# Designs tried in a protein design chat: VH-VL binders against o27280. Part 8

Target 1, 266 residues: o27280
Amino acid sequence: MDSMNVPEVLEIKRIVEESESVKTFIFSWDFRREVRPGQFVMVWDFRDEKPMSVSLIDPVRSEIGISIRRVGEFTDRVHGLSEGDLLGIRGPYGRGFELMGRDILLVGGGIGMAPLAALADEATARGMRVDALVAARTADELLFLDRLEAAGVNISTCTDDGSCGFKGFAHERLLTLEENHDMAAVCGPEPMMFQVMRILDERDVPAQLSLERYMKCAVGICGQCCLDDTGFRVCAEGPVFWSQELSRVREFGRYRRDPAGRRVPW

## First folded at step 8 (VH-VL)

Design fa6
Fold by ESMFold2, look of step 8:
Structure fa6 (fold): chain C 266 residues (1-266), chain A 121 residues (1-121), chain B 107 residues (1-107)
Amino acid sequence: as target 1 above (266 residues)
Amino acid sequence: EVQLVESGGGLVQPGGSLKLSCAASGFTFRTYDMYWVRQASGKGLEWVARIRSKSNNYATYYADAVKGRFTISRDDSKNMVYLQMNSLKTEDTAVYYCVRPSYYEGYFDVWGQGTLVTVSS
Amino acid sequence: ETVVTQSPATLSLSPGERATLSCRASQSVGSYLHWFQQKPGQAPRLLIHDASNRATRVPARFSGSGSGTDFTLTISSLEPEDFATYFCQQWESFPLTFGQGTKLEIK
């Protein structure tokens, strides 16, 4: 291996405020470097670098979109940028979602809808029937509803406070949905994903879940994204895992790691 | 159901003023750029004005033919787009459409029914 | 400014026939070329976006092709409701510009 993949400095072509806390940043992209839903990129603001899921993949227009939730200093700085400003992008990295069958269920919580929105576009383009359960704490935090509706996705919503759709948790809403899907794709808070995975396993629905862990190198060398029980590297063997792969991982749903590598409860 | 409903058209003398309104419903209005497009009788379509979403500081853009005379504005709390038309000319006679682009821009996907503006003496 | 030119200006055909409508841009617009249908007294309706992508609820008999400067809208077998005026429109650069239209009428 002669060199590491370095960030390409790209101009922000368009910014869309998806919610009070989430913006999508759109860039020109050379699709000789293939991008799959569920893969991630490392976003560099010239001071720090963080992994972000790809939320828009448009090879016809040669564009990708990266959706970023404002949660700290790095994302605050990025949210302060304007069209025409520059960001470094390296990637894509990781294993994306695999589509199968004719009927897919998407279950997304908060920013977890970002990679699922990209998957929805691909699924509908392949002629699949797409159902999406979109979850958030409040109605104003539900992401991509207009985009999903325009793509022909059948949307169900739930909010913790009941301000839109079902009042309650995503797994509770899931119990009230049809059980006839060929596969599911799940992304969101890990406790939510664990509960959703259990329901889908009982229904014998193959599921793919996208995990988030601390990352530094993004190519599997540094070991910062490893899962305890299997040695799986989220950046290399994931971030998307089949539910059967995750059934062997005891860390999943129980705890997370902070940037120093310490175990902390969810 | 996504809808755009224009209003405020009518008959005006040259040099007069008129304000068009567009009421949007069925989508998250604040995230979209919004457009006005017009069509004179027996002629093609002409882009008139664009107003960007909040994330782009509500920047405005105008076709050369209307610069300095027309002002596009929006009210995100009411889901409204406006077109203030001053110093009207007979060549401004057209049906005016309020138009929504695709979510991340790139094509026009939803059109209003249009409102007729006639400028004649 | 990118000029968009349509041909023919008028196309007279019968139901069941194949229609081919042409659109040419004065400079390359990549794939950023869109097609609209307009019936008398109605707003334009999106048919094809980005050269070849059929909009929702548009019948499969409509298809688009081309890139760069030359684009084609094809209606494989005309239905009575297809007799209307068709516009192409480029979104590569501002000002956004439309073709002058092709009127498809019953022969």
Scores: ipSAE 0.403, ipTM 0.747, lowest interface PAE 3.5, mean pLDDT 88
Fold by OpenDDE, look of step 11:
Structure fa6 (fold): chain C 266 residues (1-266), chain A 121 residues (1-121), chain B 107 residues (1-107)
Amino acid sequence: as target 1 above (266 residues)
Amino acid sequence: EVQLVESGGGLVQPGGSLKLSCAASGFTFRTYDMYWVRQASGKGLEWVARIRSKSNNYATYYADAVKGRFTISRDDSKNMVYLQMNSLKTEDTAVYYCVRPSYYEGYFDVWGQGTLVTVSS
Amino acid sequence: ETVVTQSPATLSLSPGERATLSCRASQSVGSYLHWFQQKPGQAPRLLIHDASNRATRVPARFSGSGSGTDFTLTISSLEPEDFATYFCQQWESFPLTFGQGTKLEIK
């Protein structure tokens, strides 16, 4: 275990409410420790520890942001924190997104937009043209719209109820968009990602997808996040995978394993 | 399009009161802290007040020059921010700007066109 | 509070010339120094944020540099529309404070 695996106790500098259920916590970060979009950190509230994607990478201000969705006891506690409070952060871990080409398509659903927002910032800073398809159940759950717009991202929205943008699912909206991208990055509900990947494959657009699995160690030793048939560890070989890699993962889009190792269908 | 529009400025006597309004549009207002900044004629800019978002309990902060006299408030349901100005002084005469910070509050990126407040006998 | 001082107060130049504006903070503000452009009768416009980052739609002829206490705004080749007042502002600590401004006028 190296120093990277020791949680660093950091003060919450700022808290931003992204939606009713999502907050972004901003921390000072020593960028001698490199962090890439698509990587995650382990967040420790001194009681429990959970993996969280990095949603903001700002080397100018020496800050990172972690967007957290309120979904359980751990996140409830974290959402109860205030600016000035402390959290333990270790990482970053995992394989992040790789940028290539000139035109990039981002497809995100719900909290899946967190790593994609960070990727958008990097891509635009590199002078890439970025299109983003942002999906959510309702308008109020759409994340990072103003942020993406400020970065120069071309945004298309999709909501299940039609309260904003295209009424329907992300893969349906994608079918209506132009096919002029060099690469795509996808993150969101796995059923969404599965459908989106199929479309992108048909269009011969190289795609990277970020998976979510139960993680415990984050260092590839416990096996809790191991994908069936491949042996891929989401925390080590992922969480970002190429579509070609995921094509070998039978469970992708079909089921996941819970903390007890039981199969849970999507 | 992102826009801030101030209103409520006018002429008032010293000791009087005035309430400024700012209408926001084109962005997710509730997510942002909001600011008032003023500028006397031919002079520099001066931060006046700050109100935090709901996530930060709508906490308010004031410049020393206006503390105890001015009150900043907001109505997220209407995308409005206000500045109640009481016990006005001649030195409060200025154009008052409603200002939005960047998404994660690093710099002022959007300004209204301002509303003129004149305090004079 | 952190006092921000600009120099010169007035700068007279001709189109095509290079303009160099200075901003000094009474204490270190890191990179949390921003530049605004203001034309008569208009609100300030964000020009440079965090010392060296051009805001959206800002021409490449504008550049910012510096860290800590000393900052510089440079206009490589002045255009007629660049003649205005420029303010720097620190966001290191509250209260937020502005410089007194540099008026860039046509010679």
Scores: ipSAE 0.748, ipTM 0.888, lowest interface PAE 0.8, mean pLDDT 95

Design ga1
Fold by OpenDDE, look of step 8:
Structure ga1 (fold): chain C 266 residues (1-266), chain A 119 residues (1-119), chain B 107 residues (1-107)
Amino acid sequence: as target 1 above (266 residues)
Amino acid sequence: QVQLVQSGAEVKKPGSSVKVSCKASGGTFRSYAISWVRQAPGQGLEWMGRIIPRFGKANYAQKFQGRVTITADKSTSTAYMELSSLRSEDTAVYYCARDDQYEGYFDPWGQGTAVTVSS
Amino acid sequence: DIQMTQSPSSLSASVGDRVTITCRASQSISSYLSWYQQKPGKAPKLLIYAASSLQSGVPSRFSGSGSGTDFTLTITSLQPEDFATYYCQQSYDTPRTFGQGTKVEIK
């Protein structure tokens, strides 16, 4: 194992309140260790370890941001931390997004916007036109809108309850958008991603999708994140997959495996 | 474009309290913070505190801790700054400004509210 | 608290002049530095953020540079509308703090 597999104890420099349930933790980062949008890190609070997407990559300031949603005991503890507190970070791991073309569409749901926010920054820095479809259950759960706008991203929102933007799901909103893009990046609830992928495929838009699975080792050894029939390891071959790769994954949009390895429907 | 419109000028006696409002128009608070900055006559700018209206979380400069209260009403997109136990030294123009949580710059600013404390 | 020190406190210049204002932080603030312009009776206006990023709508004659503790605001060719007071502000830590200001006056 190389040095990237050893957790580095880092101080939380800043905390950004993204929503009631989401915080972004900012750390100093040695960019001799390259990180790309779509990759993840393992966050260690000295009791447990969880994979988290990188949501901010700032080589100029030598900082990264990790956005974490409050969903359980681990994240509850992390959300209780303050600036100046310590966390263990190891990584980055996995395959990140690839940018191609001039126009890119980002489709994100909930915390899935985290890696896409980082991708948006890279894309805009490259002079690409970025459109983002940001989805959430309610207006209060929409993430990164202000940050995206500041970056020059054209945003379309949709909410399940209609409290902001289009009332409905991301794939429904996407159907109302006629413009095609050179590529798309998608991250969010898997049922959403499944529907979005179908639409993009029909439109012949190359698409990359970031999957979420239970991960333990993050280095392709334990097999906890293996996808059925393909043997794809989400931590190694993913978490970003091309749509044609996911078309080979039977479980995509259908079920996932829990920590015990049991099939759990979406 | 988001605009911030503040309440009108105030004349107060020492020991009293003043409450200044800052209404956001042309948008919602979203994830932005609202900071309050004051400027005494002929003096520089002084940060007082900020609130994230979306969550109701406020932070204050130590100098004003216990004497300033910053609140927000999401339903009306209005932030408030209340300063108690007013002194002559509190005579200033008080500004609200949108505060970016990532970059920490202030833009846009309210037009300012003149508060005069005199006996 | 992080102290911000501007230099000079005031300066006199003519239209067309190159004007340079410096701001020093008591500790490193990386690039979390903004510059504002304020005219009498008006609210401050954001000119530069992140030390060197020009705010939308601000003339290109304004530029910012620096990182760490030392920062500079430059006006390449002073225009009549540029006579005002300028402030630097750190956004690295709370409380947010400003420089004492630099008044640019007509010579």
Scores: ipSAE 0.526, ipTM 0.828, lowest interface PAE 1.3, mean pLDDT 94
Fold by ESMFold2, look of step 11:
Structure ga1 (fold): chain C 266 residues (1-266), chain A 119 residues (1-119), chain B 107 residues (1-107)
Amino acid sequence: as target 1 above (266 residues)
Amino acid sequence: QVQLVQSGAEVKKPGSSVKVSCKASGGTFRSYAISWVRQAPGQGLEWMGRIIPRFGKANYAQKFQGRVTITADKSTSTAYMELSSLRSEDTAVYYCARDDQYEGYFDPWGQGTAVTVSS
Amino acid sequence: DIQMTQSPSSLSASVGDRVTITCRASQSISSYLSWYQQKPGKAPKLLIYAASSLQSGVPSRFSGSGSGTDFTLTITSLQPEDFATYYCQQSYDTPRTFGQGTKVEIK
């Protein structure tokens, strides 16, 4: 029976404090279970289980890092943990990003920078030129800037309140950037991703976007992560989709679904 | 380019306290930790503790627990190290350094602050 | 505390020599090891991090190797500006600890 995986209980080796609301938890990892940027894991705190972004992939040290934003009871409990405490991890799951060409643009909003930070590491290791547009509401919520700089990434920032970099939305900043990339990878709030996707499509830049939906099984059988009109399962056919795949999805950027499956406006 | 500039040399009497400052220029404390390392004359390097300025969270080497206090002022991009109950063996050069949260290396370093404890 | 032991404590060398300095940790530290150069009256300068990664602006004659407990810093062709004291430092665990230093002196 391959219908469900059992979480492996792992010790938290190190905690990196990324912002007031985001921490990266680092674990030893057996890379017989290979992890690619854009894939996700299910994190189990012995009470509940939620999908989380992988932000660090280090096969040489046999480590992964999982970045978690505090947004509710589950993540509050996880943020209360210390080095040495235990979490269950199952996965990885989903389709990761595909790298191509020599020049890549990353566009990330908030915690959406987590999978893009992992991708940036892989891209720079392959000798690609990496530009990143990092967006948040405020300067204090910009993530991974020092890590990206250390990796050799060329960073542009924008904040809604103008406290760091360009004042405005990511897509507005994108309009002022050069159009010379071979591909783009996008992850963040879905309204942001929709606007960014439209600009990239007009520029004929191949784009991959990483989506979040409510998940339960993570192996594609429960249907909780499905997209309207296509039947795509975010946990199986995604979470990374090409922009062309998403252009056929009427819900993208327009509404979301709650845990009960009901449509809710963004 | 981030640089760390420390306060000037201090001469102190035994039993007193010293507070050394470390100001980041060309950036802010947003994204890194600050460690304090001392070096007695003719001796090696000794880590004292660190702070993550964004959160005010400090950790100390056990040897200095109870005598050292490390703080930060995010608004002025300045970290502070205060060492109390000074003794002659506390005579040293005190360095601050940016402490990378992922790799744990120190770069850049401040220029150092000489502290002399004598009667 | 993780103890870091450097060898040798000092050495004499001539310009052009190949110099090797060893650092041993009291337990495995994976590759969480850095090397520093310190000249008299100056702050330490980062040379190598992650055991083998060369810091930007550091000459390529410097290299680092090793993992686990045994690490090596190598200078392939010693230059006059390389006469200094060298320290290793582990960042695997708290407290951060340094080796005792290796003084490289002119012969």
Scores: ipSAE 0.522, ipTM 0.795, lowest interface PAE 2.8, mean pLDDT 88

Design ka4
Fold by ESMFold2, look of step 11:
Structure ka4 (fold): chain C 266 residues (1-266), chain A 118 residues (1-118), chain B 112 residues (1-112)
Amino acid sequence: as target 1 above (266 residues)
Amino acid sequence: EVQLLESGGGLVQPGGSLRLSCAASGFTFRSYSMSWVRQAPGKGLEWVSAISGSGGRTYYADSVKGRFTISRDNSKNTLYLQMNSLRAEDTAVYYCARTDWYGSFDYWGQGTMVTVSS
Amino acid sequence: QSVLTQPPSVSGAPGQRVTISCTGSSSNIGAGYDVHWYQQLPGTAPKLLIYENTNRPSGVPDRFSGSKSGTSASLAITGLQAEDEADYYCQSYDSSLSGSKVFGGGTKLTVL
């Protein structure tokens, strides 16, 4: 059997409480299965299986971390687990971020900082200058600030309520910051990513954006993760797309699909 | 260690020209916007000009626009200020300063004195 | 004549607290641009003291603090020491001036 397509049952080695609603679950990992920032895994709790982004990639300690926001029944059950409990993991899947140049901008909203935190670790390890704009509703929901600071990332924060950093949205803050970047990586709520992409395109900054869509198979067979205008499968051709690829997608930033495939507004 | 070393200051007559240089070391020069900031004797700081890391965008204070030209050579890690049509009001210490992501001047040179006098 | 307005001077005794104001407008501080502060000791180049409104670079003691509200910003210095006697400048960005960096007029701090 292809071990990538069959869940491997792994013990939770450590749990980090990132916020009231976000936990990072850390597992030992055999890096013969290479993992790149921006890829995802399917997490199986022996009842249901959901895609989750990899937020920590540590080949030296042979560990990966998966950050999970409590948003429903599945994630509530996973948040109730303890160190030593078991989860099934299959993957990794999808296309990760590509690093280019020496100066990278990260723009993350909420849990979207998870794959960007992994990317920041790789970028800083390669000697790149990393600037990160970290967005949330409130200061308590800003993720990974201490980890980013320890890695040497230059951080700017914004919060809807102004409790930390700039009061307002990520795209509004971006307009007030210096423009010296070779590339950007963006992940968060799709409306935020759309607005940020428009600014980065105007500034001629190559950008990669990580999308989320409903997934079942994770290997491109079932079609549940397809984008309307291109037929791109988020689980196969993404989840990370270049801004040029997304500029051809009408649905991006305008609507999403529920698990039944129906269009719903953002 | 970040170092910025200005040179090219001196005495010049009104209407004359002068070119300032700033040698940069200890950081990836092309990654940062750079500025010139001046200070007339006994007076405050005045921002003069800025240039993006790539050199593709330049900015000038109204007081110098059309007379001064900022440029950079990223292969030599050097910032320049070409000053033409100099006036007595341009007499100042000229500082080379690095601009960080937030728009602050996080490193400064020691400055070079420009005196415009007949 | 300065785009950002600072008092020309302030004074305080050792151990006391002083504040230095920086008043801008809707095209700079009021538009969400950060305020940065610089200390200039006599005969030396300016040194970054506060960046991004409230952050201290390494080596700047926590008795220096910054704040921003509306169109104004403040630098607070507590536990004044003789070595704090210097000129202090605020700086921001102004979109109405061809997208330029702008300084306040400077404040001379005298430690009595």
Scores: ipSAE 0.599, ipTM 0.811, lowest interface PAE 1.7, mean pLDDT 89
Fold by OpenDDE, look of step 11:
Structure ka4 (fold): chain C 266 residues (1-266), chain A 118 residues (1-118), chain B 112 residues (1-112)
Amino acid sequence: as target 1 above (266 residues)
Amino acid sequence: EVQLLESGGGLVQPGGSLRLSCAASGFTFRSYSMSWVRQAPGKGLEWVSAISGSGGRTYYADSVKGRFTISRDNSKNTLYLQMNSLRAEDTAVYYCARTDWYGSFDYWGQGTMVTVSS
Amino acid sequence: QSVLTQPPSVSGAPGQRVTISCTGSSSNIGAGYDVHWYQQLPGTAPKLLIYENTNRPSGVPDRFSGSKSGTSASLAITGLQAEDEADYYCQSYDSSLSGSKVFGGGTKLTVL
């Protein structure tokens, strides 16, 4: 088995509290193993294993960051960890984002901003103009604003309750913003991504979207992350897909499969 | 430093035509939508027309629709406004303005005066 | 006449607080479109003062502030100075006018 498939036990160097429910765990990383924004790693707490997006890629400090939202038993345990504690990390896996053009639009919702934050760093380092629409349910759930601002990203915010920025959903806010972008990267709740994709298509903006599905093996073998009709494996062919690819995916924006294989509506 | 410089203004008779130009510098021209905003003597500001960064999308106020044409040459960093069938009410200082992502006009030229009179 | 309504004039003494209102409708401010404010000094081109309802561009003093609520927006100027004497315009977007950017009628601010 490829060495990348063996979890490395890594020490948590730092923990950044991004919000009440989101923490970023920082690890030393050997960059001989390349990692791209949009790729994910499997995080092992010696009891269970979950896929997590890489939210920070810092070759200067030789560090990566993994942002984890507190949503269940596994993440509850992880959120209980402290600096100096250990986690198993294997990967990275999946297809990451591709940057093209000069102007990039990022549209992120909630924890979906994690991979986009990493992408923003790369894009700005390349001298691209980056606009980021950051969406959340409430102001306190908006992620990475200071980080993005420090990177020179133009930020627009929207919240469901209007507690910060535009009151409404990301696709609604998007309609009120200028449309001068060569490419868009989108990550967040699937209903949001679905609506955003439609708008971007109408604007003839090439878009990449990062999907989330139940994932077990991360290596395209178990098939649990397989998308209906197309047979796309989110862990192998994704998680980043082009809008044209997703247009072929019937379940996109509509439903997902749970661990038992049942359809679960969004 | 961002700079916008309008030119092409002057005196023209009703029904005549005029072409305005705006030379842009200090920023990546194609990355920004551009607009024309005019101000009649002693009056307020009126949005006239806008064009997307690529030039693929154009927008016009109802007052000038069918008479004015906005265009741009990104290779020359220049914005244009072709004004046909000019009317007395078109008399104004015409400003070139850069439009930011939020839809605001963050930079303005000094304007060029257009006078339509018999 | 203007889609967005502003008072024709406001005045204040140095050091005072003044507010300029911008009243729109359900097709512009009320539709969720952002309001921007511009300052135009006599004989000069307009300058962006406030963007996206509340944000100040670099170089704009913090004594300028914007707010938005419902179908209206407001520009507040605290610590009024002589140099603030100018015309002020609000600007937004109106979906009912074939997707047009729209300005208020402008407000002449006089510093007494």
Scores: ipSAE 0.712, ipTM 0.883, lowest interface PAE 0.7, mean pLDDT 95

